# VH-VL binders against q9nrl2r1430to1533: the designs that were tried, part 47

Target 1, 104 residues: q9nrl2r1430to1533
Amino acid sequence: GGVHELSAFEQLVVELVRHDDSWPFLKLVSKIQVPDYYDIIKKPIALNIIREKVNKCEYKLASEFIDDIELMFSNCFEYNPRNTSEAKAGTRLQAFFHIQAQKL
Key: E = the ipSAE of ESMFold2; O = the ipSAE of OpenDDE; V2 = 0.75 times the mean of E and O plus 0.25 times the DockQ between their complexes.

## First folded at step 4 (VH-VL)

Design b1 (framework fv_iluzanebart; at its last look DockQ between E and O 0.72; V2 from the best seeds 0.00; counts 0 for: pae E 7.6 > 2)
Fold by ESMFold2-Fast, scan of step 4:
Structure b1 (fold): chain C 104 residues (1-104), chain A 124 residues (1-124), chain B 107 residues (1-107)
Amino acid sequence: as target 1 above (104 residues)
Amino acid sequence: EVQLVQSGAEVKKPGESLKISCKGSGYSFDDYWIGWVRQMPGKGLEWMGIIYPGDSDTRYSPSFQGQVTISADKSISTAYLQWSSLKASDTAMYFCARHTYDFESGYYEYFDYWGQGTLVTVSS
Amino acid sequence: EIVMTQSPATLSVSPGERATLSCRASQSVSSYLAWFQQKPGQAPRLLIYDASTRATGIPARFSGSGSGTEFTLTISSLQPEDFAVYYCQQYDNWPYTFGQGTKVDIK
């Protein structure tokens, strides 16, 4: 850990946010627009929450950071049927993440 | 430190347009909702609407839908509240506030930081 | 919409005394309730969220309790700087709604 590792996490989050397929993941799913989401998903997370955790130095290990990103994708695939725009975006963004995570 | 700084007081006539601002600093502006709250003279607080600057997702309270436009320019970390045609009934103090999360629950919870307010006076 | 009702409208207390403020929701808001302090000419300041969690930097003399439809804000030993208007706000359902406020005045 240290400055280099924190910079790497921030850079990866920025690359995820800028990706065309990030739109389902930028912010937490709205309870008001999707009322049953929080009945199904017990550990909600989004890129803005992950970025805040990076900024607060809450990730001690790269594996903890990777676990939170994977939780985000897992939640997407659990809630959204495979043929939805959300699930398709998640599949492509997850593949991009796996390539970028090799740099950690 | 987290800070929201609003534009100065405005004195306008009915029918005029107006755009007031709320500039965020000390945090990742794109990653937090900004809300607008109205307080009429001697009255309580009224929720107007919110915007997520990262993707411009905007939601209005039913009472304010069609009355105002909320927007943001993330390149300068600034949110806006705009009227196309002011009415005397728009005379009020307008606050911006940052929505935050309980990071453990991963859900919206509350407004943590507030701007100082912009007084808008509309009279003939 | 959920209507929030605060009582009393005005509470007169002396410095060092305990102040107890009430907030009632027209339907259950679980624990999705916040308390704000507002002084004349100033923006509201968050005191309590999730009915009982004290916000960062808020003195221990402020405490919140309750769930469902009935909530209380307690100031255990009122300081001169605590004279203000206090608002409760629910964030369980949209639109989010505030109570009309309780003014805490010097007796």
Scores: ipSAE 0.220, ipTM 0.771, lowest interface PAE 4.6, mean pLDDT 88
Fold by ESMFold2, look of step 5:
Structure b1 (fold): chain C 104 residues (1-104), chain A 124 residues (1-124), chain B 107 residues (1-107)
Amino acid sequence: as target 1 above (104 residues)
Amino acid sequence: EVQLVQSGAEVKKPGESLKISCKGSGYSFDDYWIGWVRQMPGKGLEWMGIIYPGDSDTRYSPSFQGQVTISADKSISTAYLQWSSLKASDTAMYFCARHTYDFESGYYEYFDYWGQGTLVTVSS
Amino acid sequence: EIVMTQSPATLSVSPGERATLSCRASQSVSSYLAWFQQKPGQAPRLLIYDASTRATGIPARFSGSGSGTEFTLTISSLQPEDFAVYYCQQYDNWPYTFGQGTKVDIK
């Protein structure tokens, strides 16, 4: 998108990062602490990567930005059983994202 | 542009405390691992530890665990390396460094920006 | 931890010659290998990452190759400014580790 959409993407990412349930998503999962993660998740992504893509104007459409955010949640739910702290945080943050994304 | 500016050289005596700093600018400080590398006189490079300022996730090399404290104050974009009691063997050059993103591989664990170094001399 | 071993310790070459530096890892690091240059009194500078990708602004005479446990930095047609110490570093697993360095000296 244009300048106005880039500002909206930036604002939304800041709101996601500030959310209390962002902790599993701030940076890529540690291979040392979770050795098999990259065997299972083939398209890793995290909020810091999405933020840099916004900063470098790599999203041309709002749908591309939304797809990366949804990929982030999909990876969480694919790797983590639903009763884990990570999956619960993902559910709550995704719900928050859906509310905030209506600004786009 | 990305810059890492370290605090100035220090001359200390054994037993004194010391906290040296590394201030980052030109980037989102919270979003990048930053770490400390020691280079003893005439020797090679060794990682001491790294910190993610966004959540304070801190990882030490085994040789330095319990020997130093790595911390960050994200409100002023500054990382710290701290000794509670210096030894003569702590005499060295200390560098801070920031990792970079590689969008092609999706892995972001190599360090591409370095501070100018802080010389710490500990002698009687 | 993953031990990185560089050879030779010192490489004496004349300007215009090719320099070949070796780095071995004690276990596979895939392609997560960087090369740094350090001149006296200066901070290290990133040359190569992902085993073979030149960092921004690095001249084409620097090239990296290898994967797994065996890696090579090649400097084609060595220039006077290339006399320095070169380090490899793995970043596959924490703690990240450097090789001990290869000093490239004028012959």
Scores: ipSAE 0.027, ipTM 0.702, lowest interface PAE 7.6, mean pLDDT 88
Fold by OpenDDE, look of step 5:
Structure b1 (fold): chain C 104 residues (1-104), chain A 124 residues (1-124), chain B 107 residues (1-107)
Amino acid sequence: as target 1 above (104 residues)
Amino acid sequence: EVQLVQSGAEVKKPGESLKISCKGSGYSFDDYWIGWVRQMPGKGLEWMGIIYPGDSDTRYSPSFQGQVTISADKSISTAYLQWSSLKASDTAMYFCARHTYDFESGYYEYFDYWGQGTLVTVSS
Amino acid sequence: EIVMTQSPATLSVSPGERATLSCRASQSVSSYLAWFQQKPGQAPRLLIYDASTRATGIPARFSGSGSGTEFTLTISSLQPEDFAVYYCQQYDNWPYTFGQGTKVDIK
């Protein structure tokens, strides 16, 4: 249903976006800055896209929502070496997400 | 309903500065790129640049790099296009447009909604 | 930048007839190709995206095809409101670029 009330998914996305380590995930990676990104990552996703899916009530199960968030992190770790700022931010944000997701 | 509403027509002289606006409504302004397109009288369409209001990430077309400034104020869901010193050759219609996504593929996609345009006339 | 070339520059057709518009890219743009319609004094209106997907609210008489460097917009039966200028645009590589347009007018 198209409920405009803030759902648990909506709230979690808001918290993720506001997190200090969200900067690699706010939007899709730029092809201009990273030309080979989409040669490697075949299922790109970002928080803005996930928020839109939430707003459109496309997630019927919490597991679907969680899968997309995990995909977002997976993409980050697949493309970025462990010692990069992006990977480090992703690690911290994912840890935060795992704690918050327990409330779902 | 998604809408982009642009500021009114401008009549300016060469050397003057100008800032025109594009206000978005009916969607999450922070989450979509918004761009500017120039259309000179009787001519085609030219992408000038795009901005992501969420973090102000801005991309200019090479032809417009350093010629204009694109900015956004997400607190009022408004994007801007500005000139520090107008030229007669800047006379044109300027459109703003929202850059949307294909949510199935997850890629950046097409420009689905457009403002009504702002006519800028620069003459001595 | 990727150069988009449309043909013909002007296409004269009668109401009820089929109109076929071509768009060529200087290099492959995959399927990241959109078609727009523009009438005098109006903003462009999105018709087709991803080369062949109709935008919301666009009549079925509009169809897009092609991939790579060759694309086609087809209007199966031209209606009076369809006389306008049509632009193709690639969004595979920045800067995004438009074709120079095809004017569809009455024969």
Scores: ipSAE 0.297, ipTM 0.817, lowest interface PAE 1.8, mean pLDDT 92
ESMFold2 (binder alone), look of step 5: mean pLDDT 90; pTM 0.913

Design b10 (framework fv_iluzanebart)
Fold by ESMFold2-Fast, scan of step 4:
Structure b10 (fold): chain C 104 residues (1-104), chain A 124 residues (1-124), chain B 107 residues (1-107)
Amino acid sequence: as target 1 above (104 residues)
Amino acid sequence: EVQLVQSGAEVKKPGESLKISCKGSGYSFTDYWIGWVRQMPGKGLEWMGIIYPGDSDTRYSPSFQGQVTISADKSISTAYLQWSSLKASDTAMYFCARHLYDFESGYYEYFDYWGQGTLVTVSS
Amino acid sequence: EIVMTQSPATLSVSPGERATLSCRASQSVSSYLAWFQQKPGQAPRLLIYDASTRATGIPARFSGSGSGTEFTLTISSLQPEDFAVYYCQQYDNWPYTFGQGTKVDIK
């Protein structure tokens, strides 16, 4: 049950981190580099935060884990215009995630 | 031992170009940002700009945008501050400083190590 | 940009006395505030970051406190080597900004 779900979440996060398109999502956006980010994005999240939540057993249901990953992509598309490298990376990584998440 | 070593003092005339350097050692150069700070004689500290050497992402303070160019060469762990045409008002001490970025949270950022400074004197 | 204001401009104290330096931000910087010490002819040295965390090697007599817009640096028993200019700096928003400095001088 719960142990197998945590192992599956950890495996999926590791696969996302290792993906070529993970670079915009590895850590929280810096206030210095992107000063207006936190004016626009009110629920920031990144793969390092999600991985820590998995390690601390904070996800009780697969839907909670999926919701945090989807929030990460939603933030990317809200902040970044469609034709940016960030948005393109997000589109490809989200597609990869949707395929892998079918197994959860 | 973490060190930032800056190039030596410069004496220049108005209109001349200048490029000063800041070389990092004792750490992974591309894990940190490098910032440049100006201190005019007898005055306080002013942020000029900051660069991430890994991809040369550069941010300038508004008062220095277009007045200087910040660059870096990660292959030799060196950051640069450059003027195309110096003015007498550029006479100052220039410091470089290393900027710690918290990989885990991304929120926590401060400057922990500083170069010794490069004195630039521009005579009119 | 966020304006940092330090007070007093000059603080005259005797060795062994307590010194308290103030720093005020024009808008909230949460706890993203650092304190630096600069001696004549030297580069600034980091003393405190995240408003209250001492940097490595900094003596326990230095302490920082505050959050939001009001911050203090306290030197509990001033030593001869502590006579210097002290700067606060916010790193909450770009551009980063320094206060004008407080000079701690011998009385």
Scores: ipSAE 0.000, ipTM 0.544, lowest interface PAE 13.3, mean pLDDT 85

Design b11 (framework fv_iluzanebart)
Fold by ESMFold2-Fast, scan of step 4:
Structure b11 (fold): chain C 104 residues (1-104), chain A 124 residues (1-124), chain B 107 residues (1-107)
Amino acid sequence: as target 1 above (104 residues)
Amino acid sequence: EVQLVQSGAEVKKPGESLKISCKGSGYSFTDYWIGWVRQMPGKGLEWMGIIYPGDSDTRYSPSFQGQVTISADKSISTAYLQWSSLKASDTAMYFCARHTYEFDSGYYEYFDYWGQGTLVTVSS
Amino acid sequence: EIVMTQSPATLSVSPGERATLSCRASQSVSSYLAWFQQKPGQAPRLLIYDASTRATGIPARFSGSGSGTEFTLTISSLQPEDFAVYYCQQYDNWPYTFGQGTKVDIK
């Protein structure tokens, strides 16, 4: 990627943050609230981390950006049982992401 | 470049209300936790609570739950600590601080930037 | 809650000497331990996090070690500006807790 691709990443992150189903993904899961999370999830990530990586120009390829977003969803489905509000929000937000990612 | 600027010193009487502030600049305010720490005269540091401004998720230390209210206004990048009725025992220096995450593991939470402190004196 | 105990309460050292400060946790905090410096009239300043990782901008004379329940902060060659109170803090469990502090007096 170039400057235009980085602008596209920022635009997509903003759209994800504004989505009604973003609430489980806005920030890293805190160890103080959910201590067993980091025993299960070995590569934690959230939208605030991804946004910082975009702003610091750490994504060189669109595939790297997409991989981090997909990791975020994968972590959600690994930790949260399928019938939880977290997993349901993740399913809907991931579908929205897949539509938008086709433009990258 | 990251700065936390707190409101000025306060002198109050028991029973009065008070709201002090902590304004963040030089970073994305909604992406980091803000914590409040009390230091009583001649004593050490005590955690009061933390808030994530992006969604107003707030957590209190058990000793401070019900004693104070922590809030934030993300539109002006400002966190608040509020008392409805001050006591003489609230006399202290109050600091705000910004948390950081260790991004590789995602679970290290520590204070890396601090405000200058707000001195609150409560006496009859 | 996890209780943090620091020793000694006061340490008097001459400029250029080594200072060693101890911090003990009432239960294991793994490596989730930070050290702060506070000078009179100032806010605390982060020195060390993750027990041994020096924070950005902190001079190499400051080093941390330990894990579990026993931790040490070492200042290898004390400078006049190192006159301060030093606090350890655990962030393994909520509530986060500080030690009572060790005051370093420069002889």
Scores: ipSAE 0.034, ipTM 0.698, lowest interface PAE 6.1, mean pLDDT 88

Design b12 (framework fv_iluzanebart)
Fold by ESMFold2-Fast, scan of step 4:
Structure b12 (fold): chain C 104 residues (1-104), chain A 124 residues (1-124), chain B 107 residues (1-107)
Amino acid sequence: as target 1 above (104 residues)
Amino acid sequence: EVQLVQSGAEVKKPGESLKISCKGSGYSFTDYWIGWVRQMPGKGLEWMGIIYPGDSDTRYSPSFQGQVTISADKSISTAYLQWSSLKASDTAMYFCARHTYDFESGYYDYFDYWGQGTLVTVSS
Amino acid sequence: EIVMTQSPATLSVSPGERATLSCRASQSVSSYLAWFQQKPGQAPRLLIYDASTRATGIPARFSGSGSGTEFTLTISSLQPEDFAVYYCQQYDNWPYTFGQGTKVDIK
């Protein structure tokens, strides 16, 4: 979107990045660190990519921004078993996101 | 515009410590990996390691692990390469470079912008 | 680690002629292969990534091809400013590795 909408997206991304549970989501999963990740996950995304898209004004609607954040969590839960530190962090960060996103 | 600016040339003696820098500007420094590359006189390029400044996640090439320390200070958008004790064999040009992403697909992991290089000469 | 081998070590070409540079990987790197140009006293410049995609601002005379273990960089009509050393680099597996370089000089 508009100027105010872009400011809201940037503020929310910054809050997600600063959250204690953001560590699995800060950057794209390396295929060198996790060789089978890209065989399973066909639409990889991370907070640094989402922030770049916000800065380039690539989100026309709040729903497009929300869809990218939800894709990030969906990828986490698809790849990582429920009892992993990654999945637990994802669950907590997603709950935080849902509360903040109600303001959009 | 995206720029990586490295510290100036250094002349050191064996056994001395050294820390060289690479300052990023024109982009969000904490959102991109920074890599370090060595080029010995008359030789090719060698990857030393990479760091993600947002959380200081660092990976070293096996031949450089334990030989150097890579770090970053996100408050001043600067990455560092450090030796505790220099050897004559450390004489080389050192480059920093920024990783890029294909924002559409998220797959690409290559270096698009490079610093100008820092020449380090170690001699007695 | 994956070993990258470039050939020839030196290629002598006249201006306006076609230059073809080869790069071989010791094991498959899929399409995760980049080409860099380096002139004396300068930092490397990215030319090609993902084996065949030209980087922003790179002239159309530069093209890359190949996948798996065999890759080629082609300069269709060599210009005076193209005399340099060219490096291939794989980014499929860590550590990332460079070839030893091909020096393109004037015949």
Scores: ipSAE 0.014, ipTM 0.668, lowest interface PAE 6.4, mean pLDDT 88

Design b13 (framework fv_iluzanebart)
Fold by ESMFold2-Fast, scan of step 4:
Structure b13 (fold): chain C 104 residues (1-104), chain A 124 residues (1-124), chain B 107 residues (1-107)
Amino acid sequence: as target 1 above (104 residues)
Amino acid sequence: EVQLVQSGAEVKKPGESLKISCKGSGYSFTDYWIGWVRQMPGKGLEWMGIIYPGDSDTRYSPSFQGQVTISADKSISTAYLQWSSLKASDTAMYFCARHTYDFESGYYEYFDYWGQGTLVTVSS
Amino acid sequence: EIVMTQSPATLSVSPGERATLSCRASQSVSDYLAWFQQKPGQAPRLLIYDASTRATGIPARFSGSGSGTEFTLTISSLQPEDFAVYYCQQYDNWPYTFGQGTKVDIK
C-alpha cells in the first residue's frame, strides 16, 4: 500500500524537474543527436520516464524509486567527462536529491 | 485516459495564415514529445516535425523545415502547427500524436496516441 | 532519408484467412519499426512497436517480425474489423518515415 510514498515520490520528481540543473535529465538523450550514447549506456532513463513510472504506481518501495534516480546520475557520470556542463549539473542535482531523499 | 483533441476543420484561401491546435489531457503534457503528421487526400502519412513542450526543443523533417512552425503552450497543454502563408498544396488532414517510450528499456521512441485530425482545405 | 517500401499495395483476403504484409527499409533500422492501422475517416492506431511488441489492447492475431531491412506484419484469422490500411514506420533515424501503406480489402 505505498500511497503516502507515491505522493512523496511525485513531489520529489517535481522538485527535481524545477531545479536549474535538471536540463540534462528532463528527457532521454537523443539517439539521433548522440548516436554513441546507447552503445555505452545500457539502461537509459530520464526524469520524464521516472515521473511516468510514479504516475503508473510502478514503484512498490522507496528503494526502487531511489535506484532509478541514482541510475540516471550514474549514466550521466559514465557518459560525460567530469568537466562537462552535464556532469557538473548532475553533481549539483544529485546533492540536492540526496538532501530531499532523506525525507522519504 | 490519455487524449489528444485537435481544433476543427479549416477552409482558407492561398496566402492566408493559419494556426491549428492539439490539446493533450490525461497525462503530464510537458513529459512527452508531440509530433505532427500530414496526410494529403488519398495519400499516405508524412512526419512533419516534433516538439518537447517541457523545453520547446523542436525538430522538423527536412521537407517541412521553413514551411511551418511548431510550438507549444505548457500552461494550457496545447501544441500548435502554424503557416504564415498557405498554399493550395497544403490541403490535407493534419494529425498530432504523442511520442512515448518503452519504460522497461527507457529508449524506444514511438507514437502511441493520436488526435482525431484537422482537415485543412486551401482553395481559391 | 530512409525510404520505407510496403508490398503489396492492395491485399484481398476473406475473413478467417491469414494476411501477410511486407515492409522494406532502404537501410538497416535495426528493430526500430512500428506498424499502424488506419480505418477510413479515423486516425492511425498503433499495433506493433520494436518490430514485434504488441501495443496495449492489440489482439494476439496481430504479430510482427523481422529486423534490419525486412519486416512482416501477420494477421492470423482476419476479422471483419481488420479491413483497413496498414503503415510501417521507422524511428531509427530522423526524419521518421512511413511506408506508402498496404490496403487490406475484403475478397
Scores: ipSAE 0.040, ipTM 0.716, lowest interface PAE 6.1, mean pLDDT 88

Design b14 (framework fv_iluzanebart)
Fold by ESMFold2-Fast, scan of step 4:
Structure b14 (fold): chain C 104 residues (1-104), chain A 124 residues (1-124), chain B 107 residues (1-107)
Amino acid sequence: as target 1 above (104 residues)
Amino acid sequence: EVQLVQSGAEVKKPGESLKISCKGSGYSFTDYWIGWVRQMPGKGLEWMGIIYPGDSDTRYSPSFQGQVTISADKSISTAYLQWSSLKASDTAMYFCARHTYDFESGYYEYFDYWGQGTLVTVSS
Amino acid sequence: EIVMTQSPATLSVSPGERATLSCRASQSVSSYLAWFQQKPGQAPRLLIYDASTRATGIPARFSGSGSGTEFTLTISSLQPEDFAVYYCQQYDYWPYTFGQGTKVDIK
């Protein structure tokens, strides 16, 4: 865990943001549009939050960064029914993440 | 270091189009929402709408839906407020503001930085 | 839409006096309430968010309290630079709504 790991986190977040399936994950779910989301999801997170944490050097271990990305996918699958466009995008983006994370 | 800089005052006639701007600097522009607020002469503040520049997700106050267009160009860190046809009743000061968020509650909550305002005067 | 009502409309005070400004919501907004200060010709300035948390750089003489539907902004010892219009704003429900403002004038 050092400068090279933090550069790798930034690269991976940028790759996730640019992926076609990132749209459900770019920003936090709106309480106004989806009022029951925060009754179900206890630890909300999104790519903009994760990127801010990377930029502020808040991840001390690669496992902490990976845990936040996995939490994001876990929240998606917990809230969204299996056949929704959100859940399908999450499945594809998570597979992409697992391949890219092998390079960390 | 965080700044929102708005375009200069405008004097227009009814029926003309107008696009005013709000340029962000000193932060990651695509990580925060930008909101627009109207203040009519001698009156209080009214929310118009907000945009997330990362994907251009835009939300309007019901009273402004269809009256204005909010957009953003993330390549130059600039948000826009646009009218296709101005009315005398659009005469007002327009402010942009950056919307921060409460990570624990999971939604965006308060406006921390404001632009200096753009005065729009619409008269015959 | 949630209607925010501020009182009084105008408060006339002398420097050094305590000013108390009220804000009422037509329905509960929990603690999702902010206070802004606006001086003539200037943009609003964030003073308080989450009902009682002071924004960075805001002097300790400003304090906020309340939850649900009743909120108060207190200025403990009013300074000459504090003469301004103060707005409360809820951010619990869209559209976000402001009160009509309380003008704090010199007596």
Scores: ipSAE 0.006, ipTM 0.635, lowest interface PAE 9.3, mean pLDDT 87

Design b15 (framework fv_iluzanebart)
Fold by ESMFold2-Fast, scan of step 4:
Structure b15 (fold): chain C 104 residues (1-104), chain A 124 residues (1-124), chain B 107 residues (1-107)
Amino acid sequence: as target 1 above (104 residues)
Amino acid sequence: EVQLVQSGAEVKKPGESLKISCKGSGYSFTDYWIGWVRQMPGKGLEWMGIIYPGDSDTRYSPSFQGQVTISADKSISTAYLQWSSLKASDTAMYFCARHTYDFESGYYEYFDYWGQGTLVTVSS
Amino acid sequence: EIVMTQSPATLSVSPGERATLSCRASQSVSSYLAWFQQKPGQAPRLLIYDASTRATGIPARFSGSGSGTEFTLTISSLQPEDFAVYYCQQYDDWPYTFGQGTKVDIK
């Protein structure tokens, strides 16, 4: 519902952005810096995109919001080998997200 | 609403320094790339470079690397384009632009919102 | 760098007629191609992105097509306000590059 649900999504996105492990997820992976990323990842997404979708009222259900966050983590683990700093940050941020998502 | 407002026209002499600005409003400034585009009198458009203000990640077109400095001050939602020493050949209209998102696919490599332009004239 | 070539350099069209503008890339840019309109004294305005998607607020008479190396912008039933310079731009690889422009002029 309405403004109450949008406030909850916005608050959670802000909490994710402020987390120390958010750095791989703040913006879309640069095709300039990582040219093969978009050959491997078919549905790219990042926290700035998710925040824009929240602001444009594009999430009708909490499950749609959760699916986009989970897609972001899934993309991270698909592209980045397990022992990279990106994958380790993703693992920690995903655990934090699962705790915070219980509010939804 | 989303707006990019650029600084006013400049008239300078060769050898002088200059810093022009592009102020974003109506959106989260640190979440969007800002690009700079040059248009020489009677000529087409040329990408100069782009910056992500959230972490100052900056990329220059090879033709402009070393000729200009792109920077941003996220505390005042402003991006900058700077010359240490202007040349007559720097006479041009300079535009800033913000990237746009494709919400269906997630790609965001094109620019939708543009500033009004800053005319820079360099003459003796 | 990817070179974008537009043709014709100038297209003379009467109001109400169809205008077709071409853009060619020196190598494949997939569908990462945008079209911009620029009127004298104004900033460029995005018309089309992803080769064929109209930007918000752009009239239906503007349509884009193509993929790979050959792209087309079509303006059906050209209006007086459509007389402008049109640029294509690739964003498949850095540096991003514009075509040299096609001027759509009144006949």
Scores: ipSAE 0.013, ipTM 0.673, lowest interface PAE 8.2, mean pLDDT 87

Design b16 (framework fv_iluzanebart)
Fold by ESMFold2-Fast, scan of step 4:
Structure b16 (fold): chain C 104 residues (1-104), chain A 124 residues (1-124), chain B 107 residues (1-107)
Amino acid sequence: as target 1 above (104 residues)
Amino acid sequence: EVQLVQSGAEVKKPGESLKISCKGSGYSFTDYWIGWVRQMPGKGLEWMGIIYPGDSDTRYSPSFQGQVTISADKSISTAYLQWSSLKASDTAMYFCARHTYDFESGLYEYFDYWGQGTLVTVSS
Amino acid sequence: EIVMTQSPATLSVSPGERATLSCRASQSVSSYLAWFQQKPGQAPRLLIYDASTRATGIPARFSGSGSGTEFTLTISSLQPEDFAVYYCQQYDNWPYTFGQGTKVDIK
């Protein structure tokens, strides 16, 4: 816990951001460019929001951090059909996350 | 403290190139959009465009597309606004501003912090 | 392009008076509307976002209301430091657009 736990969250978010498949998740989906997104997705989130929460020490438990990352993937699969580049990137990045999250 | 610091005033002639800057500090520069706003002398505010420094995703207001170039260098936490060939009609105060987020709703599309402005004067 | 129209263009009030500023959108912008204050020689300052939410550090005398096409900024008891130009801005549709501003002057 504490400082060591926060450092682990920071390292994992950095690794996710640097991953080739992070491009759909770096920032919130634009409601201007994707008008129906916020009609379907009620709890939008992205890596920049999660990173800000880590930096502000808003995660008290590893489970809260993991829940926000999983919400991000869940939103991706809910909005995007399986054959899209977004859904494929999400599938690969989620698998990478699951391996790294074993350390938390 | 979150701070946006812009480059100093410029006096130029029509046809000259110019690049002005906006340096962010006190926050994760690559995690927030930076927008540019023009204010002509005695006039109101005009939206020009926005950039996300983390991936250089850039969007322009239709009236400014092709007129200016917005870019960012994330290694030095600096965004830029540039003209290849200035016109007298480019005389204005230019502001940079950071977009914020409404964390409860998960949406962000408005400006929370502003730079002090860069006055650009173009005359022959 | 959504056109934002502010009224009045100029409002002359005495310190301690209530000031009411209006902003109208040419089509619905839901609650995606912000209010900014600009003093001479200074950058704009965010006052209100999401039509009615006060930004951090903004005094309680500033309040925003409205949704759809009609919005209001109210300053309940005008202080000397409140004399400025006020702008509304919609962020519901691209491109984002500002109103022309309302100048609040000392009577």
Scores: ipSAE 0.053, ipTM 0.721, lowest interface PAE 6.2, mean pLDDT 88

